VHH binders against Protein DOG1-like 4 (DOGL4). Designs and how they scored, part 38

Target 1, 232 residues: Protein DOG1-like 4 (DOGL4), of Arabidopsis thaliana (Mouse-ear cress) (q84jc2)
Amino acid sequence: MSKMRNLVEEKFLEFYESWVIQLELYLHQLLIAHNNNTMSETELRHLISKLTTHHKAYYTAKWAAIREDVLAFFGSVWLNPLENACSWLTGWKPSMVFRMVDRLRKSRVVLVEAQVKKLEELRVKTKFDEQKIEREMERYQVAMADRKMVELARLGCHVGGESVMVVEAAVRGLSMGLEKMVKAADCVRLKTLKGILDILTPPQCVEFLAAAATFQVQLRRWGNRRHYVTHS
Short names: E, the ipSAE of ESMFold2; O, the ipSAE of OpenDDE; V2, 0.75 times the mean of E and O plus 0.25 times the DockQ between their complexes.

## First folded at step 6 (VHH)

Design u52 (from q46 with P105T; framework vhh_6qgx_2)
Fold by ESMFold2-Fast, scan of step 6:
Structure u52 (fold): chain B 232 residues (1-232), chain A 124 residues (1-124)
Amino acid sequence: as target 1 above (232 residues)
Amino acid sequence: QVQLVESGGGLVQAGGSLRLSCAASGRTFSSYAMAWFRRAPGKEREFVAAISWSGGSTFYTDSVKGRFTISRDHAKNTVSLQMNSLRPEDTAVYYCAAGSEFYLTTSADEYDYWGQGTRVTVSA
């Protein structure tokens, strides 16, 4: 743990706690809007935009943080163990949002056939993009293992100042590759969210965002409750 | 990250038509929602029309619905505003805007990038 890594973790922990509090406030507004049929299209679009801006702020902060220390995101101190267990390449698995979409089929706001078709096409593309990223990560891990084995073999032959440089070079290479993979995964997440919101009407967007935020908030609360039971 | 250049403004008679174009540079054009705003003399910026990153969703202010059409061309990295049945009240400087938002909004504060504007004058 370097001093810079400690600062990155501290700063992002502070950011994330505030970000989740604001997400809960937006969730309350989404639930009010969902139960209120008097809101104009302009008012609904403004609320939806507040949520999308909030998600954009998360990725802006995340990408700044991973530039400094991507490894902080592979064992995040700002997430409880349950949230970490549900993580896929430092965040939510893109295909999971379609579980929130499936909720809309049982809602008061009926999906038309054209929307169902577009959502299914997006689901298929999202799963394909997920699998592509997973294959890239596997290839990256194999390549890093081969490089590390060569470096470790060298280290075994000579122990001194050279060993420190070899380890630092290997860690730097790993970090740069992981930054690229994390950003690629985040791009799939963002494209999936954008695609869903582009297909849905404003009332459907409100219901979808409310379902997604509810799941995120409840997952955090459930994980925190288990920690309190264990702590007691 | 994104540079925007408007063109197509000019002088036109009431009832006439104009087509505004916005050329966007940068690799991320296809990821941005695009919008047109206008500013009349002595007034604040007003929302006109927006189009989603995919082109699948559009939104218009009530005063231009049925008269204006927003479109985008991914091959040319351009957004266009076709303005028909123009009125003297449409006289303004028109601005192209790009936002990295997933969703269309009427709020200027939600758009990150702005062009310098193109003047449209509609004579009575």
Scores: ipSAE 0.024, ipTM 0.498, lowest interface PAE 7.0, mean pLDDT 83

Design u53 (from q46 with P105D; framework vhh_6qgx_2; at its last look DockQ between E and O 0.17; V2 from the best seeds 0.00; counts 0 for: pae E 16.5 > 2, placed apart)
Fold by ESMFold2, look of step 7:
Structure u53 (fold): chain B 232 residues (1-232), chain A 124 residues (1-124)
Amino acid sequence: as target 1 above (232 residues)
Amino acid sequence: QVQLVESGGGLVQAGGSLRLSCAASGRTFSSYAMAWFRRAPGKEREFVAAISWSGGSTFYTDSVKGRFTISRDHAKNTVSLQMNSLRPEDTAVYYCAAGSEFYLDTSADEYDYWGQGTRVTVSA
């Protein structure tokens, strides 16, 4: 079966491809900075700022796209709350980034005890924010199921243009709620990234950003390989 | 929960200096990013400066860059705003704010705790 993409989805995927290509170029700069021990703190902070700005640009573009059509980021299927693990609103769970930090600590990065304490405090804060979003999502899903399903069931006995208007209003309400929750999740992701960069020294930030960029580039390559696989 | 109390406001001549202080109550003060916002008469609250929870990063709105310095003292649980080369357009009520996020942000919505404000008047 051929799956159609809407214009919002296609435009964002085109942006994302360009964004990852630029991330690959920044990765090259990060690798040079990693191998060049003579770069000054000012030069490292400039490079770190470029990466931070690049990540913020990703979310700026995503937020513009979800304002046009948030459902494009959920595909064509909304799963009921009873049959699903909490879907992490169109992305990786924010706290997963700490697995990258933990990996770096085991292999390359030596952290002072004060940094370790601050990273653990940030991890706890990130998980707290995740739990707040999960609670809001659960409340929203229950409230929307109860109220909207009763309204839609009652509307199903109606005919004519007013019935279509009520359904359209219900869909708009759901979309606005989903948009708010996706933005909240993205805000936690961005705040967690910036928090990590604030705790790490500039050389440590370069190592972290290089690892993160490498992972993101690898995820893109995995996605491209799946698109070339044919199904029987 | 965090409580914030500002001090150090007052009347100062243009070109002068003033130091604002914000005392925080709470043993988790070191866990918060801190910021100063200001509200000029008839205007909305606007961002002035922020400092990361660790003290390692600072950010300033363009109109105060090079004139204002934000700092924090973990031993005294305070954040300060040193204001130099003051101008009449700096006249405002200045608010100290604390956010539970560990990074810098210029949006007031990212700060959960606010002081009551301290008035700064800069005369020509």
Scores: ipSAE 0.000, ipTM 0.127, lowest interface PAE 16.5, mean pLDDT 74
Fold by OpenDDE, look of step 7:
Structure u53 (fold): chain B 232 residues (1-232), chain A 124 residues (1-124)
Amino acid sequence: as target 1 above (232 residues)
Amino acid sequence: QVQLVESGGGLVQAGGSLRLSCAASGRTFSSYAMAWFRRAPGKEREFVAAISWSGGSTFYTDSVKGRFTISRDHAKNTVSLQMNSLRPEDTAVYYCAAGSEFYLDTSADEYDYWGQGTRVTVSA
């Protein structure tokens, strides 16, 4: 089913396509760094910094866009169905990255006991924060179904210019709540990422970031192949 | 919502010791990192020490390292600051803070709940 795209969707789609291309370039560099043990710590830190800056740029753009239309991110047209299915409140689920870290530990990443302890603390806190947000979302959904949706339904029965304006205002009110939820979720994402990177050594950070980027890129590729999605 | 109440402040001579305590309300106390901040007269609030929610990690500002020790008691929902070898420059109102941080942070902006503070005065 072809979805009509609004201006916000179109602009963000263009941004995201460019952003993913750059991510792939960084992924290549991360893989080189991971496979080549000749890079200095300074060089690794510089690469990590570039990636973190890149991710920050994404959220800067996202937050600008959600101020205009947060609903665009619920059913993101720039993502394929598989990517959307794996999304939690318009992005990756924070607790998921710990499973990724666990997988790395089973492979080549050697974490000292102190790191393991810190990661476990971070994991528990992250899960708690996720649950908190989910509870708030549930509360929001109940509230929305009660008053605002009834109002919207009532207004929908009347055709006219004034009615349209009232409906739009009501939708904006609902959108504000969603925006808060999305920002809260993004905050958990950013803090989780920062926490992990603060615990890991530069070489471990590179490996983690490479794994994360790989997962993201592959998810997109697999989804595109399965659903024949075109993003142009 | 978490309520924090500090105690243990007072007047002490240089070289002396004090133990500050912060009592937290609520069932979710164990989910928060806890910290101590202080504000000296005419100065901005500054970070002193923090402890992770589990108590497994601690962090200190450089000026108090080796002299101050932060600890927490989950059973009592309290966080403490043992202050030894006190100096006149340690004179300040000390604040207990609870943050929703995943780990430790030195920025006051990362802490959501604050106590009213307890005054510590160190005389020369």
Scores: ipSAE 0.006, ipTM 0.257, lowest interface PAE 11.7, mean pLDDT 86
Fold by ESMFold2-Fast, scan of step 6:
Structure u53 (fold): chain B 232 residues (1-232), chain A 124 residues (1-124)
Amino acid sequence: as target 1 above (232 residues)
Amino acid sequence: QVQLVESGGGLVQAGGSLRLSCAASGRTFSSYAMAWFRRAPGKEREFVAAISWSGGSTFYTDSVKGRFTISRDHAKNTVSLQMNSLRPEDTAVYYCAAGSEFYLDTSADEYDYWGQGTRVTVSA
């Protein structure tokens, strides 16, 4: 089959590969900070800031790309099949990061009761925000089957004339709706990350970010290993 | 379009107190970390204190820890710096800064918006 990548897919693939390489470098720094335990609070805060800026850069690039072609992010060519299988609305599921937070309860740096309470409040809010987006996605899917959309699909079977103009407008509307939902999901991701880091101490932030980056890097390696085994 | 305006500077004797205020205008500033930096005559800008977007996390440079307290009023989009037990070496122009959207940092390079400064003079 002849399936060529479009310009948006090629551009974001190049961006993503570089972004992951830099994430691995930051992971190395986080692991050194976690294991060495000699860095000042100022140094830890600066390292955490670098990682949050790195994540912000990802969403800046992503939002520029989805404005051009939001569908490129559903079944992304820069992700392996395992990474794609683990995606929720084009990225990580916000509530799942609390599983990484749960590991902090078993760490050398124990969470105090005030932090546990704030993290639980954040978990509940994150779950609520996720469910709201899931309901919006359900409404979007139902709207695809409504009478007006069925009529536009029929009209699209006629070549030329004013009907082409109407169908093109409808398709643009659908893409804009999907873009809005993806951005809403990304806002929940960023708000969840921001909330967790605000509650945790700098050493706990380093441990949390190291766990998250380790999982992301290992998931990619596991998926890539499967590809090698399949083709060998 | 985004502006930070400092107030509360002045002349005070060693051991005295001052309260600095920073009023922020513009959309989304409640999502940003806020910080105070200072610049003494003939010296470079140095970090003083920062407060997270929520107000739940704060950080101070060692020289002011226990003497200065940073706080924010989320509804009024204002940040305050309560300065107690002032020393002559605290004499500087104090700047309010905003821009670290996700995490507190001590680096001036992480802050995108800056006020014009308010002068604090501590006499011996």
Scores: ipSAE 0.533, ipTM 0.811, lowest interface PAE 2.2, mean pLDDT 85
ESMFold2 (binder alone), look of step 7: mean pLDDT 80; pTM 0.836

Design u54 (from q46 with A108P; framework vhh_6qgx_2)
Fold by ESMFold2-Fast, scan of step 6:
Structure u54 (fold): chain B 232 residues (1-232), chain A 124 residues (1-124)
Amino acid sequence: as target 1 above (232 residues)
Amino acid sequence: QVQLVESGGGLVQAGGSLRLSCAASGRTFSSYAMAWFRRAPGKEREFVAAISWSGGSTFYTDSVKGRFTISRDHAKNTVSLQMNSLRPEDTAVYYCAAGSEFYLPTSPDEYDYWGQGTRVTVSA
């Protein structure tokens, strides 16, 4: 019985563990900044820049990895079962981050009317882009069950070694379709995050990023803790 | 991939105005944050102003806030810096920079593309 991961999974697991450790360190800095009213705008912008660069590094590494093995990102070995259960197309669902934005209403730094209007416009656009991808995903899943795919599956069962290349070509085509879809979803994620940060002031950006990072870190800790508790 | 060319520098008396322009070439100019930096004689490059990819967010160093206005024209692929109420301390070579597609960085190290610079001299 093999318990070994493939090379893509091993490399990305190592990357992701380090990336999460650094995210926790940045979260600590964001929480200090949020609770401290003495930081300059320049200092806040520098901290926000570190977080955005950190998120960009994640997508750079992810896109390199999915080019090699996109399926590694569906049910990822570097994520616990709770993190995997909460994933939408290998990551966070773009519209859900607006729930983090809604928490800014309870902060000491309140949104002005112009910001509320722009955030609602962005929310609607994000929801539209998200739904478009969901329709593409549905079409992809339907195409998996078309007559040609069913016939290729039958061929693979009845003919041994001589059919392997035809099946491999079909699987490569399916993987390319998934890669395109995952990249499209990641582009919506990046555009949504980019749009939110463009609308918010630096203190509001710090608060938003702290809320998002807190949720991500806590979700990982809850899943890891429950895994050990339920296993024992 | 982005090339930047500055123009509009010159000699101006204290209290005067200048408009600097930065012309960008490249297909993805509209996705980049743009900034102006300056280097005074004998000093390091310092941040002046930045504008986001959308033009909806701007940031200025405290010493120019209220006097300088950064703007961008997506149709012309240009970024402009309108400099009003100029002071002798504003004397420097001004550089246009293109950087992050994501947020407004303020460090020179965070910008990928740079122009050659345009000289601004403000006489007392």
Scores: ipSAE 0.415, ipTM 0.748, lowest interface PAE 2.9, mean pLDDT 85

Design u55 (from q46 with A108S; framework vhh_6qgx_2)
Fold by ESMFold2-Fast, scan of step 6:
Structure u55 (fold): chain B 232 residues (1-232), chain A 124 residues (1-124)
Amino acid sequence: as target 1 above (232 residues)
Amino acid sequence: QVQLVESGGGLVQAGGSLRLSCAASGRTFSSYAMAWFRRAPGKEREFVAAISWSGGSTFYTDSVKGRFTISRDHAKNTVSLQMNSLRPEDTAVYYCAAGSEFYLPTSSDEYDYWGQGTRVTVSA
């Protein structure tokens, strides 16, 4: 209870709870489609499209929220501690989804050699883009401790409106830098998701999306169970 | 913003071939899925073919599979539909569509931008 929720946090919490409920409903549809081989390719594509539209809606809402308060996403009240511990720059780590692809390969997913090659190329590209963002985040964190920031912190000890204005400008600059970095990370996530779905057949897309949604839902349940036990 | 202009329509005999082109304007063209839809006189709009944002994935309605080929040229910002072994049933106005969705949609309500259409008439 160390923090009162602001309006951005309250609004996004309400959005996220509804978004997760809808994700579970789509997961049930994906599992039915995977277990029943009666759906046409057109029907499978429609179901996959519903899931991708759902993910797009998440990023639309997120980007609107971070324009107002990007820091809400680093101390997310709508995520349990386990979900927060697994976050990389306010969301899932892009390269981690290839572990789900690898699991599918070991199940009953039949990937042809051409798909395996394309997925490996995408994995390498995703890792490259991910590392580029990690270097930018490192530079950002180092800049927070540089001489200019130390000077601004000392200036904050001065009496007067001038020091307040300078500190406020610096804080706005830091927030804008974080917003740009979070959006860059989200763009890598979306490119990775789009790339995987572009390589896979519709039945393989259903299996992949079901695995991803299952992991997300289970991670939330495990974390909520842990939090409930420590909360009661 | 995306603007779409179709070309290549015309009259052709059954068994003949025709190539439709769609020119897209806009810096974000490469991020869009592209599709062709058609509408015959007195009928509703139906899906024909789609190509993903990368060009790596395509999908066709059963009635044109093996006869039509969709392709895209990112350098020219164009999408083409090569129509072979044309049948009288292929007679329709053909529309180019662009969608910002991550996946290949087949429903017309999933496409954001539409061209004005180009007429294709296949004589018996």
Scores: ipSAE 0.434, ipTM 0.750, lowest interface PAE 2.7, mean pLDDT 85

Design u57 (from q46 with A108E D109S; framework vhh_6qgx_2)
Fold by ESMFold2-Fast, scan of step 6:
Structure u57 (fold): chain B 232 residues (1-232), chain A 124 residues (1-124)
Amino acid sequence: as target 1 above (232 residues)
Amino acid sequence: QVQLVESGGGLVQAGGSLRLSCAASGRTFSSYAMAWFRRAPGKEREFVAAISWSGGSTFYTDSVKGRFTISRDHAKNTVSLQMNSLRPEDTAVYYCAAGSEFYLPTSESEYDYWGQGTRVTVSA
């Protein structure tokens, strides 16, 4: 590694590696269920519940970690460069999952008109929530720049403990603001996931979750191997 | 545009091995995920194995895990399925498929191009 990790980064790296291994096991179960047209609704709902609990466990661990060091999630050491390049405010971009949803329109068990309408309404709301967060982040970055300029001016006039305390207070304020922004983005992610699963039937939920998990696992494998493909 | 041609099918005894090959035509082959599906007599077409465009990820149906291996050769524009420890229930027509995405590799809807199939018969 080019950077030394702190305890928060080391603990979350260990958690995340374990979490991904379990996600791959659940993906295997989802793919089996998708190929099995005889599973009961109760069995499918139990599997869906395992996946939703797994995702909630991720956010529980993440929120505990960002409370200690939110900056660890900007340029995360447990993610490869490709995963980091695809991140939006420390995670997946909520509206991107609707690409997975669009595949359900072409499945053997097609979406009914009422579902299509509700999914489109959810898509619009998700996009609105994303843009609201992006505007908040932009405002925060502008405020941070203004604060740094003011603080640089103060540091030019004051030396010693007083200037150090003011800088530390500003850094704490920045961290608290970023924590709030990250949690807001994570809430949009969880609301979007919950909304999709509430609209879909259990077989469609399995298909959606399998697609989402496959993309996440595949993106990690592509980035870890970084195979260069030819166009020949 | 991709055209797929399967080969390597035939009659084999239970416990034997067989290698299927799928040759793809067209410059865009390296950008496609590849899969094998099969249709047994009187059954619906089912997923067997899939490999991502980079070859970095593979997926298998449970009944063939440890027995079948999917691989690809970008230089030759081929995807292969090595079938070991064959069973009578593996008797089917095997189809090669290509798709631009790899979000749900077990779904037929992911694949835009299909071969015409090659027959595999496993005798007891």
Scores: ipSAE 0.000, ipTM 0.278, lowest interface PAE 12.6, mean pLDDT 82

Design u58 (from q46 with D109Y; framework vhh_6qgx_2)
Fold by ESMFold2-Fast, scan of step 6:
Structure u58 (fold): chain B 232 residues (1-232), chain A 124 residues (1-124)
Amino acid sequence: as target 1 above (232 residues)
Amino acid sequence: QVQLVESGGGLVQAGGSLRLSCAASGRTFSSYAMAWFRRAPGKEREFVAAISWSGGSTFYTDSVKGRFTISRDHAKNTVSLQMNSLRPEDTAVYYCAAGSEFYLPTSAYEYDYWGQGTRVTVSA
């Protein structure tokens, strides 16, 4: 059945639509830069800076929104079902971006040995941080199905002031736990993105960011078309 | 349940030193990043310094680099800010903050727990 949007969902939907439109404009600039051999290193660094600022703006808005309602980010109304299916803790899976980095090794721009070693070290660190968060999420999900949750459900069946307050406090605790895990995942995402950009040259950064933005935009377009598929 | 309490503020002359301390009560923050923020009269709250949960990484705003040192004592669950070569523009209420993780240590959104602040006045 249909679910009504709350104020946090409506506000973030408006933000996200504008953010994606701006991402597409930056993608256009990245593709021009990638095909333009006359751009200076300073000009490339400026474009890369615009993209990093754009991604930071997303996380600033997201963290403000999850302070009010973290559950809005589980089953997000601003994402289509395909985007939601590809999500890991409300966003992209950090280790997945190394697949885009691997494409650079097969591209026109060659990674030097020192970069390959630094990227592999970063991949290992990212995988470790990701696994740690996955273990915490697994513990959270197991806890949701254990004896404590059954007891909370029983308390919820009692109509009375004390039972209501105890259940509300427990639900608040569960939401705070999810907020912590989402912020932890976002911190790994930002550290991974920053780390990759610090290792790559400006032309390689442009190619990487173009690949990442292209994937994000195409996934959204493909998922949106899924609802309107027509047979020939 | 969790409370952060700042101490060590006061009046000092330009060129002087102060050590601020932040003590956590109720729970330990050994897994949390700790930071100091300040708010000067008539200005917005700004970042000063941060230290990672392990103590292995420290971050400073440019205006205090080389003058301020952030440190932590895991056993006492305390974070300290050693302020040297103080300037009149350092006059502010200083706030201690704790957050489970940080990528952007300068962002107030990284921090879930905040103290009430301690006043630092630097005379000319």
Scores: ipSAE 0.000, ipTM 0.109, lowest interface PAE 16.6, mean pLDDT 80

Design u6 (from q46 with A33V; framework vhh_6qgx_2)
Fold by ESMFold2-Fast, scan of step 6:
Structure u6 (fold): chain B 232 residues (1-232), chain A 124 residues (1-124)
Amino acid sequence: as target 1 above (232 residues)
Amino acid sequence: QVQLVESGGGLVQAGGSLRLSCAASGRTFSSYVMAWFRRAPGKEREFVAAISWSGGSTFYTDSVKGRFTISRDHAKNTVSLQMNSLRPEDTAVYYCAAGSEFYLPTSADEYDYWGQGTRVTVSA
């Protein structure tokens, strides 16, 4: 092992920087569409499709990377400390996006009663799915402290070929467990995003996606500036 | 992995109605976006209508808005197109399509699975 970035971290850092640049370009298009209100429904649907495809590309790349090194996503080197502090299981907390949806109640394209009802049903379901994952994470953390794990840790302190092999197998099992939980959390994120877009009209989808992208970009800017001020 | 089979096509007079059905077999039908496209002889496939995975969102091309209604039945693994106030210009082969996208796509290239089509002829 070295203190230098591993290959997974270097590859994903390169991917993520490019992905964020493209997100900012899509955000610009979303803001033009929202402010000018001149695009047809077909044009709006095409723009929404581009952005959803962009998010799918992120999860495709992420899931490939976590198969190689899931721990790279806990305290990621491609995220600043503020972005890392705001993470819930390596990404955004699904229920957080409903705060952005609440802003649509004050928009030019107001939510109708049927949409409000469906969004509240989705909010409840999303919170339930979050709590289920949080319970699974708690079970994982408790399992780290059980007698068998403590014994394996002690075995690792007594270096011998057989002991090393057993400890390495246990560590591999722990990583696979984390990978499964991260994928479960990402599935809740994608299901929540898919559900919101299903309920909203195309102009509302544009406004929602613009709000989400603006927050993501702004959080990155705030964290980078605060880090500079703190360490310069 | 989805197979689609259309039915309900036929000959009808202008102003009449037809109901097209698409039966889906295979895995994960309930997670797919479903759509209807049509093609007149010598022309490209034209988007008609789409319905989201949940059935909660629909989209129609302008020429059929208010006349056609798309719906889905998750228990029967079917999607239907109710066509009212039919016009001679609606004469075409109608195709059922399924796509794995998170949002309602409007381009034929965004759909992965296609049926063989059912013919609709609207006489003057």
Scores: ipSAE 0.311, ipTM 0.672, lowest interface PAE 3.6, mean pLDDT 84

Design u61 (from q46 with S30E S31D; framework vhh_6qgx_2)
Fold by ESMFold2-Fast, scan of step 6:
Structure u61 (fold): chain B 232 residues (1-232), chain A 124 residues (1-124)
Amino acid sequence: as target 1 above (232 residues)
Amino acid sequence: QVQLVESGGGLVQAGGSLRLSCAASGRTFEDYAMAWFRRAPGKEREFVAAISWSGGSTFYTDSVKGRFTISRDHAKNTVSLQMNSLRPEDTAVYYCAAGSEFYLPTSADEYDYWGQGTRVTVSA
């Protein structure tokens, strides 16, 4: 099982490194598009579609990996300590992206009143969905404490070799519960991204995606530089 | 899986109107972007119009802007294309497509599910 765990972490680390390199390439294209007013709406939509497909690929790979080992996503080896410190249920906190949306109000691609209203409605809904998941996580933590107590009691009992199978079944149950919760959080993330992109015009989508990608790339660089400065 | 069935095609004179409908069946249809593509004899599929999963965003190819209107009815799981001021150049087989992309794709390669098509002929 330890061998399978190592393979999941190694495979996802390899995937994630390639995924981040491609994200940086897309970020470069988004910045060129943002600075170049000659791109057609069709060209902008194609570029936005490349980014959204790229994000979908991440969640497809993540959900396959968490089916094998969800615990690999709690304290991920492919993330630096700063990236891990900023995680909410194994990823970005959905409501945080509205801080990036707020920057669009100060850009040359100004939001109209109807968009501001729809974004505020989406922000409220996103926060509600987040709170619902947080309450589910709290209930899970209580249930997990009860299960751990049962596991501890079984391990403390001087029982035969059948105890190994019982412990393995309990751990599998706990992992399945975490997997459902992580997927629920990821669904809120995807729904929030879909909602924002549906409200914004193509130039605004380019600016939003550029801001989001810039933040992700810079957070990684800041964390890596801090590590270098600390350990050098 | 999603299955799509088009209807409403037929013969019409130049300057006339037609309304195409696409009925979707299956689960999670409300999560899909919907589009119309067309294929004239001997040509590749061409993008015509798309509508987002929420119905809040639409996009049209330049040649149909102002003439065609795409809409969707979530309760009936249908997407419609209202075609006005039809031209002989609009003669084609029209295909309904559904995509799991969370943005409005314009490339046929980005759509996962396709109908069999409905034929539209516009006489000069």
Scores: ipSAE 0.395, ipTM 0.720, lowest interface PAE 2.9, mean pLDDT 84

